# Ledger of designs, part 32: VHH binders against Phosphatase IMPL1, chloroplastic (IMPL1)

Target 1, 311 residues: Phosphatase IMPL1, chloroplastic (IMPL1), of Arabidopsis thaliana (Mouse-ear cress) (q94f00)
Amino acid sequence: VLSEVSDQTRYPRIGAKTTGTISPAHLLEVVELAAKTGAEVVMEAVNKPRNITYKGLSDLVTDTDKASEAAILEVVKKNFSDHLILGEEGGIIGDSSSDYLWCIDPLDGTTNFAHGYPSFAVSVGVLYRGNPAAASVVEFVGGPMCWNTRTFSATAGGGALCNGQKIHVSKTDAVERALLITGFGYEHDDAWSTNMELFKEFTDVSRGVRRLGAAAVDMCHVALGIAESYWEYRLKPWDMAAGVLIVEEAGGAVTRMDGGKFSVFDRSVLVSNGVLHPKLLERIAPATENLKSKGIDFSLWFKPEDYHTEL
Short names: E, the ipSAE of ESMFold2; O, the ipSAE of OpenDDE; V2, 0.75 times the mean of E and O plus 0.25 times the DockQ between their complexes.

## First folded at step 19 (VHH; framework vhh_8h63_2)

Design ad2 (from ab5 with D103E; at its last look DockQ between E and O 0.83; V2 from the best seeds 0.00; counts 0 for: pae E 2.2 > 2)
Fold by ESMFold2, look of step 19:
Structure ad2 (fold): chain B 311 residues (1-311), chain A 118 residues (1-118)
Amino acid sequence: as target 1 above (311 residues)
Amino acid sequence: ELQLVESGGGLVQAGGSLTVSCAASGFTVSDNAMGWSRQAPGKERELVAYIWSGGSTYYEDTVKGRFTISRDNAKNTLYLQMNSLKPEDTAMYYCARGPYKREWPDYWGQGTQVTVSG
């Protein structure tokens, strides 16, 4: 509608232009059901004992991860038997000629889940010809003795919702007043060291940088407007596919950390409220280009062979 | 308890072939996503091949068509068949269990050295 606020972002949109032959409403219904069904599995596990052997804790995480993914897969396969699926645990399943690719993270924030720390999620995104078409993230909140969930969702062009209510990014226009989020991988490599320096610098000039521990949750917090930006190196398609659409549909900006046009198959992401995106890139993009000049590859990761895209 | 032991490395002439293996104990290889990574001197570790629990695979572009990841469930062992080897394939090769999650430890073996001479 022409009487609404005009959105003139400086960055290419990453969401699909169409959902193909499946309506946005139908894709949203199934992606929400899939994420919620996985989250039911995770909810059954949140109060299981953690004061056990390390093997027992590792098995709890692994068993929960696999069971959540299996539950999600059953929902997707029941509704769309020929769609292509990329699951964190089970891998690539389905028809590679399909225009639809489901990127599934059945338990984002596994360390937090293992500790009972209340920042983890189930994340399900579906791509149409390589671009996010619909997404849902079910976030766990509260913690021991008061676990609860909230559901984020979006369709390309349809806006973003949390528990059925429209959400939008913040309007914060100064880094000095921003709350930022990042994350770090387990390997202490050059990307890790670079991000530690970014963390240090941004902590000094903002209201703080959080290291919460779940990528999909971090992006949903940007979409909700309670944080201004999130960045991280070395993420995989299932880490990013849902959250990036939710941020974009909440009015935010999405790029690679080098400032380039984002693809779900890239290995880095910067999301923000949009207003701050260029300022954040002034520091983040050169750091990322330096890593690339050392031969570190941040593009094209885990894309299924023969999945055709319009990227 | 959980252990990964790589073996089968050695010296091979350019254009040759070599198979490295990873014997696992304390868990079942076929129930887990598994991967091979390599680290050349002065370089960072890089993923080269990956096999999900469902049996699908992924390869980095630098090794596609030359390397094949596989597993033998009866022996609980992961393999990397390396063909058409090049000097730039010289590295320590490591196997790992599980998806490479951002905050959950992957298990790396001690590695096996592959050296490709021109």
Scores: ipSAE 0.571, ipTM 0.821, lowest interface PAE 2.2, mean pLDDT 90
Fold by OpenDDE, look of step 19:
Structure ad2 (fold): chain B 311 residues (1-311), chain A 118 residues (1-118)
Amino acid sequence: as target 1 above (311 residues)
Amino acid sequence: ELQLVESGGGLVQAGGSLTVSCAASGFTVSDNAMGWSRQAPGKERELVAYIWSGGSTYYEDTVKGRFTISRDNAKNTLYLQMNSLKPEDTAMYYCARGPYKREWPDYWGQGTQVTVSG
């Protein structure tokens, strides 16, 4: 049995050092309420008939996304009218002078949702000056005729919870005993190709690599200790803001895929149980550096204009 | 039933201006996140500008201050106004509904060619 040695000594913390004038408890309360409210909207839609046409499915997904986001926004605005919001569907709302930025994915895993395939999630995170301060992810589990939810939450420095219970990353210290997770976008570019090679390599040396289809869910599974790692290129801030904090607070490690310090505005992410992080980077970092050498852009993106950060 | 048709591309001198358009059918532009991407010869497709359904916009650093993404709801059309064009802006420009959206297919037009001569 390996000691719970956090990889915090090896990689810089990404969580906010402070939450400013608002207490961590209050932020957590609101993020949990916001995510729950969005999840209720999704739950109402999850059992609706699926039109077999592309347009029908697209409409269902779009309508559910928008309705969930609207519900989340109402909660956030009611509690913090002056905060900045970055939503997947609605975009940037509010004043960039705010230290607080809410990153909202109202429905992560839209393909899974469209097919009624588990899992997908509602993901809400709030940043303080660019660093995650509080997070909540509501995962939809089960499937048709037996849908249920599992709620993850965290505050910076407060630990990670699942359904109100403390959770921790696994202690697995060997890749050959690890279950790994990755994701792919729809654009078959160099990053996609590179990740496909990584997928192949890690499939060969681990117990398996899952492709689940929801970034927030994937990260929460790492935080829960049922998977050892997750990585993906070109995620957006709303995809990552909540999950990365939950992983870190569960004792895991978070970096860019080149091993650098992570920001939610980065174009790559690697999370793990901490123990395996260096071993994973031995393969992932060179692959990522190769992309950079080819001129692929890894600069920060989707950062609201004039939003102040202490990254 | 869904369709995106780009137009307005052409040859322009460096420092010049050009507006490309994207006419949509089968869905409402204002109800969706839309974006412009471009692909230069031998390079990968890259996001240029993004507009959310709420109307907020995002620009890549390479085009900030020079390009403007907008939409006409009555015409159900997306626009990209390009000013101070540079040779490095030469590319096929593509319009998309939800470009680079994760875990859900985006929808692309056929593109319009923009060539900037030095």
Scores: ipSAE 0.685, ipTM 0.872, lowest interface PAE 0.8, mean pLDDT 93
ESMFold2 (binder alone), look of step 19: mean pLDDT 81; pTM 0.819

Design ad3 (from ab5 with N32Q; at its last read DockQ between E and O 0.83; V2 from the best seeds 0.00; counts 0 for: pae E 2.01 > 2)
Fold by OpenDDE, last read:
Structure ad3 (fold): chain B 311 residues (1-311), chain A 118 residues (1-118)
Amino acid sequence: as target 1 above (311 residues)
Amino acid sequence: ELQLVESGGGLVQAGGSLTVSCAASGFTVSDQAMGWSRQAPGKERELVAYIWSGGSTYYEDTVKGRFTISRDNAKNTLYLQMNSLKPEDTAMYYCARGPYKRDWPDYWGQGTQVTVSG
């Protein structure tokens, strides 16, 4: 409760203030159904034999990604034929004149999936004029011989749920008692190097920093209160749209890594339990500003052309 | 097994046009998200254009309206048509399978040099 109040006073809200002509409940219903439908496709694939060749694994991942996304798209289009869609695999579909943009990651954590390593997720979020309105993430947990799922959901202003139960971020107020999470892309650029330094620093002062491999899952773990923070550079809108809303609605804080107001089209994200956010920014923000000073681009990216936003 | 080979780079005058190509082998270009990135002298590699498997495209602001990313499925080749070239477009241009993806290794070509004279 205190963390929620603290966050609200310190950082701008990310969630949509309104959902337009469509009720939050209806959006939630559809995002949950969409994510569930995609997850069913993924579940059918989790126990398939893994080819040891790169091509074989790549094909399995690609086929599963596409099949999951197709299933999700069918649900979305059936309910909202005029909405805009931004999918990781299929790309931009629909008319940019729509106020609603669906951000879909049909399989977040493809490396984990390919290896049968937990966890990975199906992530579906819907934006209203650029602000997250509803979200659902289906996390795959367990592993070979014991695969299961848990479902995270949220609406702007409606709180966050896991398997239908309300969830909250932790109240941990010391970094030394915090379990932190981060991620890395495959490009070894200045942002990667900077984040590696941050990883090192926070590993030294916290209970540990995990690199788990699925952005949506990482954010949901923060929302669930089993981790205190997650940050990463160069994520795409489909990676972040659902998770950031779930964190915020669980009482957490969401910003850019420079401490500025976050958009799903940003090239950096920091989420936390709120209480630790200022302390984390003491280290993360200067590092990010340093990248900016070197001319590294932090402008919005992968925003559909002509999509109207109120950011 | 997998290979990306860029070609078509060269010297061009400001205001001119150039098309670079990326021939792929070992996988189908249309099945993957593909992209062009470039690295100018003294700068980091940056995304220029992106094409999803579905065929939609994304461009960085610096090249919008001037560059066009496309593919020929029959040739399994990716293209970048560059118009109204500027000296600041001078760079090594790279094609990639799934550039800047977080959770799956990307694959890059060797690059092709584009030089725009003022």
Scores: ipSAE 0.872, ipTM 0.936, lowest interface PAE 0.5, mean pLDDT 93
Fold by ESMFold2, look of step 19:
Structure ad3 (fold): chain B 311 residues (1-311), chain A 118 residues (1-118)
Amino acid sequence: as target 1 above (311 residues)
Amino acid sequence: ELQLVESGGGLVQAGGSLTVSCAASGFTVSDQAMGWSRQAPGKERELVAYIWSGGSTYYEDTVKGRFTISRDNAKNTLYLQMNSLKPEDTAMYYCARGPYKRDWPDYWGQGTQVTVSG
């Protein structure tokens, strides 16, 4: 029995209660193969020229995204021909009556990839009736002249692993000793401004706040115990589906940024080592409630029509 | 040479219909996800409709069943058919390539105004 988030916490589990007719081990095998196959495509691209026009960089990113997604899709369709898929680029494919929805981000950290900055990943999560059932993130590390990967994985109730080894969130119990992570979109709206102020405030009260540039990587770093928390507004299902399960199965907590119960289709996420979650929400939740009072929409988005959920 | 040029906006009465268009150049509209967003006076820009490269679609709840996003690959053009228009649909409508993409800059047109009276 692997370690999991405490049943006595105030934060309900977000992972699926069952994987249905497909065993956790089989689902894990396929989700890992899918993520690794996409990562092979990305690895072939990491050394292609970057000292080219910006249009050439944009085309490299687009071609790599599409090829990685196609490779991932082939693995999923070969193993589960009737599953529903939501890919960042290709969209909704498959049978909407399926209980299984694959949320695919074929290249998380696109700007970092374009620069050769070593914080990007392939992220594949599979939901069972709306809740994460299995996940894999293949993180790129090292950078030019030293590229390598590591593979994070989890199944609901099965714990979290990095390269086959069990991982756990940190035990840090004071924000003053915490390393935190956040991210920003390119739309400079009220959510962006609010998060800039949160960023500033937390740099004053913690060991630092990183803006690394890949949501799946950020969540895996929380699950690995090398960072204590990650938050961000306006993420999409493919940004979050894998990472949130990996954090939860590593013993962490997952909520919306207002502290409410998280769904993969929500527009905000706070993940942490668990023990710090209430203290982080002391600053984050009021800021998020202020945004909501201004009419900023954090309701569900990008949920495929007719996909059955038990959220 | 990426360009998005919206057109077809105007004044319509409540209950009416309008189609806005977005002519794209510098890329093929089916190669990446595309969308329509809108910004009403005094409000933030919000997603209205989304079409992935594979052709599947997503709609904001307030427009589902009334609005239809589509594309014509031969003309390299994105469309938004808006039916049963309400005064609340009054906004500047923007065509975008990859709207709300987390870590890669979006590209937006200059917009076309839709005004619904009633």
Scores: ipSAE 0.654, ipTM 0.859, lowest interface PAE 1.8, mean pLDDT 90
ESMFold2 (binder alone), look of step 19: mean pLDDT 81; pTM 0.811
OpenDDE, look of step 19: ipSAE 0.825; ipTM 0.917
ESMFold2, look of step 21: ipSAE 0.640; ipTM 0.854
ESMFold2 (binder alone), look of step 21: mean pLDDT 81; pTM 0.816
OpenDDE, look of step 21: ipSAE 0.795; ipTM 0.906
ESMFold2, fold request of step 24: ipSAE 0.564, 0.589, 0.549; ipTM 0.827, 0.838, 0.817
ESMFold2 (binder alone), fold request of step 24: mean pLDDT 82, 83, 82; pTM 0.827, 0.829, 0.823
OpenDDE, fold request of step 24: ipSAE 0.853, 0.869, 0.871; ipTM 0.928, 0.935, 0.935
ESMFold2, last read: ipSAE 0.583, 0.593, 0.621; ipTM 0.833, 0.844, 0.848
ESMFold2 (binder alone), last read: mean pLDDT 83, 83, 83; pTM 0.829, 0.826, 0.826
OpenDDE, last read: ipSAE 0.853, 0.822; ipTM 0.927, 0.915

Design ad4 (from ab5 with Y50F; at its last look DockQ between E and O 0.86; V2 from the best seeds 0.00; counts 0 for: pae E 2.1 > 2)
Fold by ESMFold2, look of step 19:
Structure ad4 (fold): chain B 311 residues (1-311), chain A 118 residues (1-118)
Amino acid sequence: as target 1 above (311 residues)
Amino acid sequence: ELQLVESGGGLVQAGGSLTVSCAASGFTVSDNAMGWSRQAPGKERELVAFIWSGGSTYYEDTVKGRFTISRDNAKNTLYLQMNSLKPEDTAMYYCARGPYKRDWPDYWGQGTQVTVSG
């Protein structure tokens, strides 16, 4: 049986070896409750009018972000009073001596949320000594007049679930038959330009490349097997912490875009169904090495300075 | 009306110190995540320092230990105290509201020039 796992295309796992002193079931329960509680705040906001001024829309986004994060924090603090938290809006809270770091994105896919375009999520990941231990993403689907959610979750070593059912990446083994996903930030720098060229190239050789607008959703779609890969430069820990574990636990591969071993604090990510990972890297890794040769900084970022990791 | 106005830039000798300021109007600095970025000639704009609404901070490795971000709620102003300045710190320094969003537009000031000689 172990011979099946000796495939030379395997990549190092990025999930934690253990969930520490907190059982996988308990950690999963809390991470799911946290994400769902934040999603209830977001659901109330999706029902508010969108045909308003741009300032009013920007305020709705900001208010929703803050309220969702506050709701998530309340769940985490009531269950684990001494855990360290990194929230997109509120920042770093808690005890830096904790082995557990919660990476919270209270609203991933902000432009989509503002437009009512059904690709955004609440994303909550928990690291144990720097490695993802548990994750939940609540994805918003359907859109105006049809809003609904589905919940993705995973624990390290426990597999990936969608609405309680086991999920897996696709078996697609040719790029020519793959549906791919990428994303772009608003900083029009060299990484942005490089990714525009990758987007152009992959559109030519695949079934298509989507730019859907929510990193956590994109990774969950890879884990669900409805897309084969997702990549992006310059994501922050709260964008990636949950989705990467969900992909890995669904049988996928996770690396940096240079092919190196991924950390949640890295500045690039490539996830895939695994089978396609080496082929995708044939184009993506040289592009990333070119950025490094120009002096673009790919060192770890947004890591709380006193948080101990096993990276 | 939303405005961000940087000031306090200038010429400083290597090893010296300088504080740049960002006065905000149209919103409350302490209710928002705020950041400083910089752009040297021929280089990309890079995040330098960041302060979340809750008051915690983040610094890029190139400035960690030398720079301090802070805010004054009464004056609605963001600061960057820069110590042990190096020629490599020469850049236009920008403040921004919400520099953590990758897919939502940030609001940037006009910048203030910091030049470190020698």
Scores: ipSAE 0.578, ipTM 0.832, lowest interface PAE 2.1, mean pLDDT 90
Fold by OpenDDE, look of step 19:
Structure ad4 (fold): chain B 311 residues (1-311), chain A 118 residues (1-118)
Amino acid sequence: as target 1 above (311 residues)
Amino acid sequence: ELQLVESGGGLVQAGGSLTVSCAASGFTVSDNAMGWSRQAPGKERELVAFIWSGGSTYYEDTVKGRFTISRDNAKNTLYLQMNSLKPEDTAMYYCARGPYKRDWPDYWGQGTQVTVSG
């Protein structure tokens, strides 16, 4: 059951080697404040009625997304007026000459939110020259009549925290004893089909594969050690920037689904407790390569124009 | 009540230009991320370009420098100006609200056919 700690030398680290002129502590402070502020907006909306028209529900989701992002942006701009921002709703804001890029998902897990189903999250990450430097994810837990939150955070090289306590990935070294997580996009394309096959295969050989519906939450669960892995195609930078750093700092491994070095601008991600990473790649990598051979695009995407990266 | 109606498609020669439009009703275009996707015969639907509510734009590499996405707020209409068209641009072009979103359902129009002859 227990195995050696994952060897981080096996896979390239993705966290920033430096935070430039801004201290890691200061970045962490602001990223935590930003995520918290967004989460407060979401908390105000989480108890609103859901038994309304489809349009009304859609509006509730959209309004909550926008309001959360606006609140997050205010915090970031107040502290770092010259930083570049990439928000899910608002898009690119600021000057691309900045070394710092904030990746913001103001409401990850919108379907869950809409239904009052746990979990969903506010996810805020900041990159230094394309590499995650600090991150905070506020997960909503519980459910109707008992909503609560727990906060994940990390700095590159500083470890990962949940509610201020240090967390670590599990030491599970066998797939048959692992709880795995995956996600699916809305489009039922070749990537979706391929991942459905992976879902089936891993369901047969593991203790189970969860489909929870919030990428940031899924990654944080891996970091917390209550799941062993998470993978998904075609996530956006704002979906991944915070979670991947939290996993890595919790002792886990992060790669593309073909096993290559990961960037937040990639179109695939695999995170794990490290120990299981090679075993997972035995199945995931060939499937991903098959997609590539069919001409499916796996080039970097959503990188702001002229944003300088050291990937 | 929410509706997207595409128009402007047609036959154009390679190297030519075409503008497709998407008229929205039931919601405000400028308050939402809006975009264009396309589907060629035998191929999966692919994102082409979109514009965030904040006004910033994204383009796939295949159309970057040739296509321009814009919106007219007064008309509540989304546009895609396509220049230097190629046969490989032949596809049904679809307008969508939030075409890049992972989890929440998008709204789509019925599409407009663009055919580029070689």
Scores: ipSAE 0.671, ipTM 0.857, lowest interface PAE 0.7, mean pLDDT 93
ESMFold2 (binder alone), look of step 19: mean pLDDT 82; pTM 0.825

Design ad5 (from ac3 with Y100F; at its last look DockQ between E and O 0.75; V2 from the best seeds 0.00; counts 0 for: pae E 2.6 > 2)
Fold by OpenDDE, look of step 19:
Formats: structure tokens, C-alpha cells, sequence
Structure ad5 (fold): chain B 311 residues (1-311), chain A 118 residues (1-118)
């Protein structure tokens, strides 16, 4: 099926226009090393027994998260001691005067990890003045007795790679031929309910909607072209910073779920192959606006205080 | 056994202050990301404040400048100091471990009721 290439001018670019005084290549090198280092920690834990007490399993997950993040932080601090860090577990580390903010999810897809179910990922992104500049996601694939990893990476304006090879979003131009992905948070709130309705609607009109359970993985699958879209409410900056850049650099589109310009500090995200983006928004945007009309907060969140942004 | 037990809730007049506590057992509070959420009648549960294992904090705009999240390591207890309370702060307050994990079961307490009279 021949389809038009997505017009990237249709939606504002989210990637950083510049990386400041640090070269894109150097940022990419460090972000890849950081993600890899975290992934090594996770790999050591992935084969540990799961048939243990509830407390033991919880501890395994928590300990793996913390150990992975610590390993990532060491790499970042060793290379850029003055950069600001926002980690899922450790929080804000460093001086807010830095133009660079590292967003780190040391283990995205903790439920999958806990059960030994593929997939989950280590996600590391770095922002320049609030815009993603470089990203790396290490996806864990396979399963018990056959674990492996797949590495995604991107720099703003440099394209997206998987295992060192250039990747691109699909050219699918019909929703009825699309495989879609969504996610749900733990809280069953209004956003959850709304997304459940969207899940139902898109299940009826597409080839299917997957609920995989790892935001970074989901976005990377869109970037890889094996899925056409991913959307979710109330993700945190560390959940999105790497994946959104990888999608954009693979030729995809990134917006808020109301169709507005996306920031990693937003409370909604929609990524797609670009071609399907308008069609998806026809349903997703009104649903999101309805939430807003009910007083649900969609303001920016988790932006470090005094961190300078050019959003 | 992992457990969180909230306490300190009660009735307070508008403009007043109240501190709620969350005693943890089975894990170390200071080694984990912890947070407070609240749920008012007929409203969804909302995040109020968060403290990372590193000690940094996050507050929703609705409580910034009024609420302070802290912890006592010796007591293995999480706190939420609430000042300048408003009727709209009336809610059941819950503490949780791993509150930011979107797809992992959090550990929650049973909550403590805070009621602010106008």
C-alpha cells in the first residue's frame, strides 16, 4: 500500500534544535552507555526466581529499580557532573541552572519484569532546555530461558536507530490496517475510564489495540514500524523523554492527546507514524477535551523548579 | 510483611494546621520514593506530595507553599504538614510507596480523614 509520507510540518517538532556546548555525538555516546549500564543490572536480576513471597517479589522489583538507576546515575555524573537529573526513584539531583536535564526510568514495565513477561526497558533521555536532545532505550525481549535486548537510540535531527540500524515508522494510512498500542496507569480515575472507552473504540475499528505495559517499549515499537500508534495519560517525564524523541526521529508524530504541542512535562501523549495522526486525533482529542472540561488537570508537571525551558 | 498506617487526621477550622503521619513497617521509608494522595467525596484520587529516595520533593500546585512532605528515618515514618488549610482540602489522605509507578501495585494505607470546616 502506497501512502504519503507524513508531513512533519503538520505538528511542531519536539526535539532540541541545538545541544548547546556539548556535541550531539557525545550526548548520544553517554546516553547509550548509561542505558546499557542500567540494562546490565536488570539483566542480572531478570533470571532470579519469581516464585517467592509477595514481599520478596516486591523487594526484587524495588531493588532492581534502585540498582539500575544508581548505575545509570554514576555514568551520567562521571561524564557530566553539572547536569540536572530527574530519576524515577532518586528524584532531582544536581543544579537547576543546568540546561541539561536527564530523565531516567531505570525499569519501565515493572509488572512485566516481576512476572518475567516481555517486554520491559531501561529508558534514558536528556533534554536541552526542556526539549529532548538524545535518547536510548534498551528493550528486554524474549522471555524466561531466552532473554535478550534490543537497543534504540536517537539524537535530535540525527535519525533513529535500532541495534545500530536506521529505523522508520510504518506507512500505514488506514486505521483498519493499523496495530495500535495504549497504556493504563494503576489508578482507576477519570482518565483511566476515558482511555478504556478509547481502547474499546479503537479495538472495534483497527486490527487491534495492545496493552503491553511499558511506555518506552511501546513508543519504540512505533518507531520500529511494527505498530502505528501509542497513547497514554499521566505519564511522567522519565517515561516519555526517550521514547518520544525516538519516534520523532523515526519519522513519526508526537503531540498531546488534545493535539497540542507536546512537552515531556505534559500529562498526555500521542505518538504515531504521522500519517494516521489526524485520524486518531478525531477520536482522542474530543475525549481529552471532555476530561479537561470536567476539571481534570492537564497542566505541566514534574518540571524541576527554576529549570530553564524553551518549550 | 509490608504495611503503611496513616494517622493524625481530624476536624480543623479553615486556616488551621494539621500533620498527618504514615508509619511504615517491612521496609525503610528513606530508601524508597513515598507520596501522599487524597480523595475527596465524588472526586478522583489525586497526588498531593511526593518525596524521592534522594530527598527531593514534589508538590501539586494546589498545595504548594502550604503543605510540606517529610520523613523521620529513626521512626520510619512519613509526614505531611498541612498549613493554611481550606475546605477544599477535605479528603481522605493516603500514603503510598512507589506512588509514581504506573503499572506496579503500590503499597497503600487505609487512609486518614481530614475535614476542614469553613
Amino acid sequence: as target 1 above (311 residues)
Amino acid sequence: ELQLVESGGGLVQAGGSLTVSCAASGFTVSDNAMGWSRQAPGKERELVAYIWSGGSTYYEDTVKGRFTISRDNAKNTLYLQMNSLKPEDTAMYYCARGIFKRDWPDYWGQGTQVTVSG
Scores: ipSAE 0.635, ipTM 0.855, lowest interface PAE 0.8, mean pLDDT 92
Fold by ESMFold2, look of step 19:
Structure ad5 (fold): chain B 311 residues (1-311), chain A 118 residues (1-118)
Amino acid sequence: as target 1 above (311 residues)
Amino acid sequence: ELQLVESGGGLVQAGGSLTVSCAASGFTVSDNAMGWSRQAPGKERELVAYIWSGGSTYYEDTVKGRFTISRDNAKNTLYLQMNSLKPEDTAMYYCARGIFKRDWPDYWGQGTQVTVSG
């Protein structure tokens, strides 16, 4: 099997080589607490009325996002007052000279949350010098009358867990037997159109492609082994930082959609069970190169100014 | 009903300045991440500047140091002050709420045209 990388070499690891001055166990403890604390806020909101005006629904979403992020921030600041934070809602806070950057999505899957559709999460990842060092995702499952959560966690080099139990990606070795996942933003640009074509093509050759609506959930499903791959263009650091580490620590592969080494500041991501990664790239990488040849911008984005990285 | 209305575009000479505004209704600007994007003829829309609810900002490299995003919470209005304008800044400028919130609809105004002539 020949590809953009050697078959005898795993794809470049994206997790940090060290957690620096903070132990893996300590980072894991805080990242789990942060994600769970945000999820407690979201859980208080899951049964609030949704048969209301659009303004009322938009306010519910906004209030929940802000309250979840505030709860997460309090945990992080209480434990690490000097760390840099990039929150989806509140933005950049802290000292840009810190080696640690917390990427926080207080409610991944906002449309699903608004509808009460059970595929959304709280996602917290912490980077060390630009690379994921620890992560936690609290996924909401069950739906109305049956809401529950499960907690995914990982540290670089420490493996991935769901509710404290070790998890691993699937062993599926043929695309024809694979369950795949992708997502779409609302802007109908060339990346969107390209991904519609990828969606169509992969639906034709696999067990199906899901469009579930929460990137962190999608990646955790790959890590859990119940889906084989997830890809998407134009995600932000807070969408990806936790999920990518969880997939890698579950034995999966993580790249950009052009096959290159992934950074959480990139504008594309492909995660998979590893076995299928080269085969998926055979179609996905050329599509992505075509976008680049048309001048579509895949440069890093949303990296806090002066945050030092070893990307 | 959520609404974004841009204004303040126009024709300006290279090296000049212009401020565009975006009046919002149906939500509070300071409670949301807000941004400016632009689209030149024949090109894709591109991010210009972003302001988080907490007040921190992000600028694309092509405008850093020349453009300033700000908001006036009393007027519920987003601004983009553009200085040292170049012909390459010619575009339709759009304000938006949540332009990077992938799982919730982006809300874009109709845009305001900025034309920089040499």
Scores: ipSAE 0.490, ipTM 0.785, lowest interface PAE 2.6, mean pLDDT 90
ESMFold2 (binder alone), look of step 19: mean pLDDT 82; pTM 0.827

